# VH-VL binders against q8ssq3r676to911, part 4

Target 1, 236 residues: q8ssq3r676to911
Amino acid sequence: SPQDIAKQLTLIEFKLFQSVKMKELYHKSWTISKSKFENSPNIMSLITMSNKIANWVATEVVTTPHPKKRVEVLKRFISVAEHCKKINNFNTLMEVISGLSNSAVSRLKETWKSLPTRYVNSFNSLQNFLKTDENWKSYRQTLKTKETPCLPYLGLFLQDINFIEDGNSNLSSENDWVNFKKMNLLTSVFTEIQYFQRHPYFSFSTHQNIQTYFEKDIVILPEKELYAFSKFIESP

## First folded at step 1 (VH-VL)

Design b07 (framework fv_brolucizumab)
Fold by ESMFold2-Fast, scan of step 1:
Structure b07 (fold): chain C 236 residues (1-236), chain A 120 residues (1-120), chain B 110 residues (1-110)
Amino acid sequence: as target 1 above (236 residues)
Amino acid sequence: EVQLVESGGGLVQPGGSLRLSCTASGFTVSSNYHMTWVRQAPGKGLEWVGFIYPGGSTYYATWAKGRFTISRDNSKNTLYLQMNSLRAEDTAVYYCAREFGSDYWYFDLWGQGTLVTVSS
Amino acid sequence: EIVMTQSPSTLSASVGDRVIITCQASQSISSYLAWYQQKPGKAPKLLIYKASTLESGVPSRFSGSGSGAEFTLTISSLQPDDFATYYCQQYDTYSHGLYTFGQGTKLTVL
């Protein structure tokens, strides 16, 4: 069910999130091609998982050739996204919405036209919640009010650390206040991550069949094949 | 629904002390926000007083350091400004504001302000 | 300390006018500048941040431009609700003086 999928993905991704060490966030280590898997292994594991889930969502849609069944696939993923938001899993929420927003999926105009209004409105609301304008204001405002357990969107923390590091990258050791502010901005991000890491989803039960599916049975098409399938099911 | 409400202002004599409160609703002050105090003397412009980081560290305007102290009570979702050795020049409306931004911080949410009058 | 200077200090205009307010920083602040609107007896309200990004709920007639040391707030077609005092504010961490405001520009009915 959509609720079970959301809960199981929450358990998988929270375990990865909880494994991230603060040292992996030092010096933008996850952005350094030669050493990112050595210096930021848990961040890279979570990023890899996020890309796999987004591409899996797109794959499920474009590999469903029957129009009515394809609409049911869209409905299922929108329901998964809805439940992710309800259980404060913003990381998987971002992944599912990203998959549905993949150009191979978003171009399927006839499929989207056939989607019931309730689901169209929900999808639009979720996209609006995750929009980047005003520096992710809607998402950030919501995150500040959320109690644990919560799985925040890791990608935004990584973006914030990049901005803090890059905005303060050419600082002199002679400027105590500038160094103080930079260190405190970084510390505030680290402290927030650690706070959420300390409070797991203890009430969620593991469903072994779903866990196994995501571990080894998941099918993901490469980008070029996503577009080929998209064009096959709805001509340009 | 997201708001800041200041209280505790009033008339105090020169040399006196006063504690202002700023209660947040719709968000948690202790988790991810730098919180700041800004004042405005009658008919004058805005003047920054100080801020507190999410981790509790504080920084103050040079003129405020040693006289004013910022703190918070996470259980009450409330920010405080303790003002000591008050002077006539400290007469102002005091605003509580939330700092927001990923690449340095601007003030996206302000309280309505509370008036402090320092006079004999 | 970075000093912020606004011009003009007072401006009179009529409804429908294009209004321009300028803000100068004593040294470069990149794009770390915000604009606030304050009506008599009210708290300041954020209009623009990062020099040109419009805050949610702010009418599109407001726009900001500039980078480095010279910044401009423009109101393309003045409305009655726009008569207020406007403040620029730098939030560049390279300054030892934190969060410097301009002196304000009071916009009055002509």
Scores: ipSAE 0.000, ipTM 0.388, lowest interface PAE 20.6, mean pLDDT 83

Design b08 (framework fv_brolucizumab)
Fold by ESMFold2-Fast, scan of step 1:
Structure b08 (fold): chain C 236 residues (1-236), chain A 121 residues (1-121), chain B 110 residues (1-110)
Amino acid sequence: as target 1 above (236 residues)
Amino acid sequence: EVQLVESGGGLVQPGGSLRLSCTASGFSLSDYYYMTWVRQAPGKGLEWVGFISSGGSTYYATWAKGRFTISRDNSKNTLYLQMNSLRAEDTAVYYCARAYDTSEYFGMDVWGQGTLVTVSS
Amino acid sequence: EIVMTQSPSTLSASVGDRVIITCQASQSVSSWLAWYQQKPGKAPKLLIYKASSLESGVPSRFSGSGSGAEFTLTISSLQPDDFATYYCQQYEDYSSPLYTFGQGTKLTVL
């Protein structure tokens, strides 16, 4: 069920999130090609998982050739996304919305036209919640409430750390105030991550069959093949 | 400003047909709304008939399937309910309503005044 | 289909009273539950959406609570304008989108 999928993905991704050590965020080590898997292994595990889930969503849509069943797949994933938001899982929410926004999926105009208004409105609302306008205003306002349990969107934390590191580098050797400001901003991000790491989803039970599916049985098409399947099921 | 106005109600004999219209003003029926019909028999509660989505998909109550058809004309900004094989139990006030349904909001926020349909010999 | 059952079917109260109306779904509808008010001879008016969110223009004495299969509408201090019939409505069914209403609760003067 969409609720079960959302809960199981929450358990998988929260475990990875909780495993992230603050040292993995030092010196933007997760961006350094030669050493990122050595120095930021848990961050890289989360990023890999996020890409895997987004591409899985797109794959499920484009590999459903029957038009009516393909609409049901869209409805199912939108329901998964809705449940992710309801349980404060913003990381998986971003992954599902990213998968549905993949060019191979978004181009399927006849499929989207057949989607009932409730799902179209819901999808638009969820995209609006995640829009980058005014520096992620809607999302940041929600996260500011500090409601737990919660799985925050990892990508935004990484973006914030990158901007803090880069924005304060030019004058750091000659300006103690710039160094102080940089340390305060980094500490704020680290403290927020640690706060959410300390409040896990205690009430969620593990469903082993679903967990095994995401570990071993999940099918993901490469980007080139996603687009080829897309064109086959709906001609340009 | 925003309103719905129903018309086409009246007296019809059992087995007959009737078409109701609902004209929208202040908003477009092609916007992301479920346009719905709800009826209410004299002295009874509200009963959902069916709706049409912005994409043209229609859904009906089980008892309405095969007898009632919902359609719209976006150029006239008008919603229709075609009722066939009418029975005495279909006697009711028929309302059209606009439903907004998202993760943030759901409900029927704008209703017409209703039009009375009487099925009697 | 999801069946909505309201209780009580009829309730008598006096101005100033705290009034509680309940709504039960035959299966979970999460928070996808709305409340409507209908006065004699008039179309229904939306009061509450998403179980507990107050519609714009609705007096603050109205509040909704609940989730899953059990919901309540509360009027904290009944006013003369509040004597009406109240309906709950669900929109949870994702596989076959359907709206279903409760049978209604008629609020009358004691």
Scores: ipSAE 0.000, ipTM 0.397, lowest interface PAE 19.6, mean pLDDT 83

Design b09 (framework fv_brolucizumab)
Fold by ESMFold2-Fast, scan of step 1:
Structure b09 (fold): chain C 236 residues (1-236), chain A 120 residues (1-120), chain B 110 residues (1-110)
Amino acid sequence: as target 1 above (236 residues)
Amino acid sequence: EVQLVESGGGLVQPGGSLRLSCTASGFTVSSDYYMTWVRQAPGKGLEWVGFIYSGGDTYYATWAKGRFTISRDNSKNTLYLQMNSLRAEDTAVYYCARTDLYSGYEYDYWGQGTLVTVSS
Amino acid sequence: EIVMTQSPSTLSASVGDRVIITCQASQSISSWLAWYQQKPGKAPKLLIYEASSLESGVPSRFSGSGSGAEFTLTISSLQPDDFATYYCQQYNSYYGSPFTFGQGTKLTVL
């Protein structure tokens, strides 16, 4: 079901999130091509999983050539995304919405036209929640409630750290106040990550079959093939 | 058990109209199925006519567009094929068939067919 | 529209023979192909769907194979009940694309 998919992805991704050590965030090590897998392995594991799930969502849509079945696939993923938001899983929510917003999926005008209004409205609402305008205002306001359990969107923490490092880097060694401010901002982000890491989803039951599916059995098309399949199921 | 029963066939003059019915039993024709009409001229092959989605959207073979209309009455669990401007070439046995949402467009159940003869 | 071409149009065979019928699509249809059997005076009956999946209740002597543009229906050991006309049908659904059948292959007793 959509609820079971959302819960099992929450368990999988929360384990990865919980494994991230603060030292992996030092010196933007996850951005250094030659050493990122060595110095930020858990961050890279979560990024890899996020890309895997987003591409899996897109793959499931474009490999469903029957229009009626394909609309049901859209409904299923929107329901998964709805449940992710309800259980404060914003990381998987981002992945599902990203998959549905992939150009190979978003171009399928007849499929989206056939989607019932309820689901269109829900999808639009979820996209609005994740808007980047005003520095992620809607999402950040929700995260400020600090309700647990919660799987926050790690990508935004990574963006914040990158901004802090970049914005203060030139003066941090020459100005004690700038260095102090930079350290305080970084510490604030690290503390927030650690806060959510300490509160797992322990009330959720593991469904081994679903977990095995995501670990070993999911089919993912590379970006070029996604677009080719998209054109095949709905001609321009 | 699933059953489809066509009716309404008969002899009609060229240029005439005829409405075929297909009554379903053992399942509901509206939300979970798409329903199709397929015809077969005497001694010839199968020819797809058109189908209808749960939402009412219809799709037709190029030769059927403008002359044939598919509709349904959910309260009667019945599918219709309205045929206008009939020609001798439309003489055929007309079948209704179903496919479920998740099985694709392969047709798992067919009616017995109803014969339409267009002749002066 | 996608044109489906079957070969042969007719064939004669004896009980116990292995029979092979082919179906070619004018463009790739992935695996979205069904096979039907039709006996004189009767409605068609689904045998194979998604190119190779055997419909429930259909004898295991029937099998389907192929993908893309070339497909095959095989009857491994022909039985008297198998003399019929066989049709392939593509259902590779693009919006506005018609569903099309092959012209049929008539299987007769030799």
Scores: ipSAE 0.000, ipTM 0.381, lowest interface PAE 20.8, mean pLDDT 83

Design b10 (framework fv_brolucizumab)
Fold by ESMFold2-Fast, scan of step 1:
Structure b10 (fold): chain C 236 residues (1-236), chain A 121 residues (1-121), chain B 110 residues (1-110)
Amino acid sequence: as target 1 above (236 residues)
Amino acid sequence: EVQLVESGGGLVQPGGSLRLSCTASGFTFSSTYYMTWVRQAPGKGLEWVGFIYSGGTTYYATWAKGRFTISRDNSKNTLYLQMNSLRAEDTAVYYCARDHYGDYLSWFDPWGQGTLVTVSS
Amino acid sequence: EIVMTQSPSTLSASVGDRVIITCQASQSISNYLAWYQQKPGKAPKLLIYKASSLESGVPSRFSGSGSGAEFTLTISSLQPDDFATYYCQQYSSYPDEGLTFGQGTKLTVL
């Protein structure tokens, strides 16, 4: 069910999120191609999982050649996204919306035209919630008002750290207070991450069959094949 | 349109307290928007009071430490300045302002229209 | 505390003039400097950030230059709407050592 899928992905991804150590965020180590898996292993695990889920969503859509069944797949994933938002799982929410917004999926105009209005409105609302307008206005407002448990979107924290690092050089010897300012800004982000890490989803129970599916049974097509399948099921 | 509106100014006796509010419209409080208070005494220049981080961490001008407290309520999209042990020298127009850009380098736009605080016996 | 000193404190000029306002920091602040314009009874308005970057919507006759400890705001061809008080502001020592404004330069009609 959509609700069960949302809950199980929440357990999987929250465990990865909770495992992230603040040192993995130092010196943008997750962006250094040669050492990122060694210096930021838990961040890379979560990023890898996020990419797998987004691509899995796209794969499920484009590998469903029957039009009526393909609309049901869209409805199912929109429902998963709705449940993710309801349980404050914004990381998986972003992944599902990203998968549905993949060019191979978004180009299927006949499929989207067959989607009932209720689901179209929901999808549009979720996309608006995740808009980058005014520096992620809607998302950040919601995150600041939410009580735990909550799984925030890790990618936005990583973006914020990149902005802080790029705006304040560690190598500048002109003024030590520039580096002090940078450290205080970074500490603000770290403190927010740690706040959410302290409060797991205690009320959720593990469903082993679903967890095993995501661990080793999911099928993901590479981007070129996603587009090829897309064109096969709905020609330009 | 993005706007900041201050309120809560007025006449206070020396030693008294006053709380100012600054309500944002057209944007939402977020981790990228660091907020500041700046004051201006009649006929004088601009003087920084303090600022608040996304997570609530505050920093103050040396003269404001211990007397002034900045806080925010993200659910109400409102910034506060609690002023205690007020002196005649605190008479000023108080402005709230927002960090202009998300790169955290700290120049300010927009500014509120200001609210006048008069400390007089 | 980083002290910002503007010169001159008051300046009289005519429409069409080139106006130069200077701002000096008591120590190096790299390019962490902004310029604001304030008209009587109104809030300050951002003109320039990062010492030389022109804010969107600000006329191109305004320009900023400088780095380290000495900075300049130039108005290339003064217009009637430009008579105001101008402030520089450093943000190099933000947050714990705070940020500081210059004392202001009042630009009046000659």
Scores: ipSAE 0.000, ipTM 0.383, lowest interface PAE 21.1, mean pLDDT 83

Design g01 (framework fv_gimsilumab)
Fold by ESMFold2-Fast, scan of step 1:
Structure g01 (fold): chain C 236 residues (1-236), chain A 121 residues (1-121), chain B 107 residues (1-107)
Amino acid sequence: as target 1 above (236 residues)
Amino acid sequence: EVQLVESGGGLVQPGGSLRLSCAASGFTFSSYWMHWLRQVPGKGPVWVSRINSDGSSTTYADSVRGRFTISRDNANNTLFLQMNSLRADDTALYFCARDLYYDSSGYFDYWGQGTPVTVSS
Amino acid sequence: EIVLTQSPVTLSVSPGERVTLSCRASQSVSSNLAWYQQKLGQGPRLLIYGASTRATDIPARFSGSGSETEFTLTISSLQSEDFAVYYCQQYNNWPLTFGQGTKLEIK
């Protein structure tokens, strides 16, 4: 069910999130091609999982050749995204919305036209919540007031650290306060990550069949094949 | 709605002690750096102390170092200032203030209403 | 410690007037300057940060400008609720310091 999928993905991704060490965030080490898997292994594991889930969502849609069944797949993933938001799992929420927003999926106009209004409205609402305009205003406001447990979107923390590192590098050469401010900004991001890591989803039960599916049975098409399947099921 | 409510101020003799509290509500308290500032009537605010999100790092103004201790209870959304060896020049209205979550920049987007501390014989 | 000097100390004005308040720093603070409004019996309210960025829910009549050592807060059309004391604050150098304040009072 969509609720069970959301809960199991929450358990999988929270475990990865909880494994991230603050030292992996030092010196933008996850951005250095040569050494990122060595110096930021848990960050790279989470990024790899996020790409895997987003591409899995797209794959499930474009590999469903029957129009009515394909609409049911869209409805299922929108329900998964809805439940992720309800349980404060913003990381998996971002992944599902990214998968549904993939060009291979978004171009299927006849499929989206057949989607009931209730699901169209829900999808639009979730996209607006994750809107990057105004520096992620809706998401950031929500995160500030959310109770634990919560799985925040790691990608936004990584963006914030990039901004702090790059922005302050150009301005900080002349005085100790600018260096102090940079340290304070980085420390505030680190402490928020640690806060959420300390409060796992203890009330969620593991469903072994779903866990095993995501570990070994999941099918993912590369981008080139996603687009080929997309054109096959709905011609340009 | 973000609220900061200070309490614990009062009249105390020189050399005495007071413990101030700041009750926070309407935001994720544990995500924010917090400060104590004080103000003498007719003068500008003066920074007193700072604490990071998890309480592991604290900083003090030179005038209060060794006498004041800032601490926090994130489980109960409360900030504290333990004031020991109080002097007449510690007399002021004491404010807690929130540093911005993202910026932790040393400017303050929300302040409490203040709690008065008078050190006099 | 960086000293912030505000001028004038007191300004008597009428509603509807354009008001300009100045803040001068003893050494460069880049653009790391904030402005606060404080009314009698209340804590300070953040108006401007980064010298020119308006804080959340602050009316458009408030604007900030300046950099380095010379800063200005402007109220384009003074309203009755704007009579208060205004403070500038630098967050460029440790320790954090505030100006002595400019009091706006009704003429």
Scores: ipSAE 0.000, ipTM 0.397, lowest interface PAE 18.9, mean pLDDT 84

Design g02 (framework fv_gimsilumab)
Fold by ESMFold2-Fast, scan of step 1:
Structure g02 (fold): chain C 236 residues (1-236), chain A 123 residues (1-123), chain B 107 residues (1-107)
Amino acid sequence: as target 1 above (236 residues)
Amino acid sequence: EVQLVESGGGLVQPGGSLRLSCAASGFTFSDYWMHWLRQVPGKGPVWVSRINSDGSYTTYADSVRGRFTISRDNANNTLFLQMNSLRADDTALYFCARGEYYDFLTGSYMDVWGQGTPVTVSS
Amino acid sequence: EIVLTQSPVTLSVSPGERVTLSCRASQSVSTNLAWYQQKLGQGPRLLIYGASTRATDIPARFSGSGSETEFTLTISSLQSEDFAVYYCQQYNDWPYTFGQGTKLEIK
């Protein structure tokens, strides 16, 4: 069930998102290889989960050797992505779209050619929503509505913090106004994260079978194997 | 049609100053990060500076920091690069480019570039 | 900074040939790599971003692949307008860096 998968991933990832402390965002600690798991553990947990889900999506596609069944897998994940957007779960939405856009999956031209127009149009629409055109304009406009509950894409907040930190620290003639602006920009990002953290998905109920699947039963191929399986099911 | 047109380049003595301009058209200029890059003949581009959508945040390459200032005028869709204390090694073709973001923790690739304006620093 | 090394430096080819250009990064850039085409007297033109995503209005004969430190740009059937210099760029880490370029020459 695509709706149940979307809801359960929302519960899993929102719990991780809600656990992120503002101190984990200080001094770009999530980017420091030796200490990131110690100083930014909840950010790293969410990043790890996001990569896990994206790679799981790609794995499910390339390990489905029967063409008709593989098309059904694409349809299922596009439906999951649709439901993620509908419930304002942009983090999992990004993960699913990233998995389907993986080179091992996107190269399966015969599989994509067999996908019904309805799903092709939906996938294109979801990619357009997440397009980086005009600095993530469509996504940022949606987030500005402050609709809750919502699981925003953490990666964009991390990118914004990186750019704020990198730019201002490189100014050789930095004045108090520039430093004040930097502080205000960082505070704005932190405040927005905290706002969404305060509004959980109270109406969603836990489905133990799905939770257990993502915890224990999920199969993920390493990137080298993804491409090898891709070539095996559709030759170059 | 999305266009970027650079101007303001020329010949200048070492220690001199130049102000480059980049006129943007065909898109909502105020929504984009903008970049200046430079290229010496026969070599690859080198990133020089960037500025965010509202101009509140700027970054510079180490080689130009303290000498160059990037700025923008969103009302007139224009990007600027003020170049002071110019050196012979600043000689290059200067491009403005529109920034595009790809993923989290990443920087920017440039999806639209201008034609370039030449800057020669020579005695 | 991350250094990008392109190979070959120059490649002499005939129209209709399949061409593969390489870009190697001194440390991992994930898939945050773009490819540009530059013709004499022109600014660079974006071809590929995210290692494998073709930019708007770029012909299907251009394709990109790779991740981490090894990347390739492939032109499946070279056209006369494809003779140019090709650059890779990483945007995984600041400062953003470009390769030295691969020049495609007519044989």
Scores: ipSAE 0.000, ipTM 0.409, lowest interface PAE 16.3, mean pLDDT 84

Design g03 (framework fv_gimsilumab)
Fold by ESMFold2-Fast, scan of step 1:
Structure g03 (fold): chain C 236 residues (1-236), chain A 119 residues (1-119), chain B 107 residues (1-107)
Amino acid sequence: as target 1 above (236 residues)
Amino acid sequence: EVQLVESGGGLVQPGGSLRLSCAASGFTFSNYWMHWLRQVPGKGPVWVSRINTDGSSTTYADSVRGRFTISRDNANNTLFLQMNSLRADDTALYFCARESYGYDAFDIWGQGTPVTVSS
Amino acid sequence: EIVLTQSPVTLSVSPGERVTLSCRASQSVSSYLAWYQQKLGQGPRLLIYDASTRATDIPARFSGSGSETEFTLTISSLQSEDFAVYYCQQYDNWPLTFGQGTKLEIK
């Protein structure tokens, strides 16, 4: 069921999120191609999982050739996204919305036209919540008011750290105040991450069949194959 | 005021045909998905058919597929249900209903038009 | 199709009482459940949608709760105009289905 999928993905991704050590965020180590898997392994694991889930969502849509069944697939994923938001799982929420917003999926206008209005309005609401407008204003305002447990969107924390690192360089003793300010800004982001890491989803039970599915059974098409399938089921 | 008014019900023989109409007023009819539902006295409503905003997509309950046709006239704010090959078990009070904007729940219903299929 | 089972089938109560009506789904419908009130000679009236959200102009005494397969409609202080039949409806899967109803009658 959509709720079970959302809960199980929450358990999987929260475990990965909780494993991230603050040292993995030092010196933008997750952005260095040569050493990112060595220096930021848990960050890379979560990024890899996020891409895997987003591409899985897109794959399930474009590999469903029957129009009515494809509409049911869209409904299922929108329901998963709704439940993710309801349980404060913004990381998986972003992944599902990203998958549905993939160009191979978003171009299927006949499929989207067949979607009941309830689901269209829900999808639009969720996209509006995740808008990058005004530096992610809607999402940031919501995150500030959320109680634990909560799985925040990791990508935005990484973006914030990148901005802080690039806006403030490690300079000579003449610019100690710049380095001091930079360390204070980084510490505030680290403290927020650690706060959420300390409060897991204790009330959720593991459903082994669903977890096994995500670990070894999911099918993911590469981007060019996604677009090829998309064109096959709905011509340009 | 928002309202839906059904008409066209009546007594018809098995195998006969009947066309139901639903007149909408007080809202922008072309913005809403519309449905037909039916109900026998003392029982819950049963969904019959659905039509999207421009009429390009229709869905039917298994029991009426191939016999009933839902259609709409957005210029005249009217919903239709063409019923062919009527059976005794099609006997019911027929409602048109507006799908709530954003939810597959029905926020506006008519009062119903009775259809009786008997000889 | 998803089957919705309501209980009790009939409930005899007095004005002022708190009443709770139940709706069970044969499989999970998440929170995609609505509640309706129907009086003789009238079409159903939407009370609650999304399991717990009150529809427009519905009195505060009506409240909904539940998720997955177990749902309840509560009327906190029954008024004389509340004697009617109540139906639940799921909209998670097609076809859309309704419960068989709970009749609320005067004690």
Scores: ipSAE 0.000, ipTM 0.412, lowest interface PAE 17.8, mean pLDDT 85

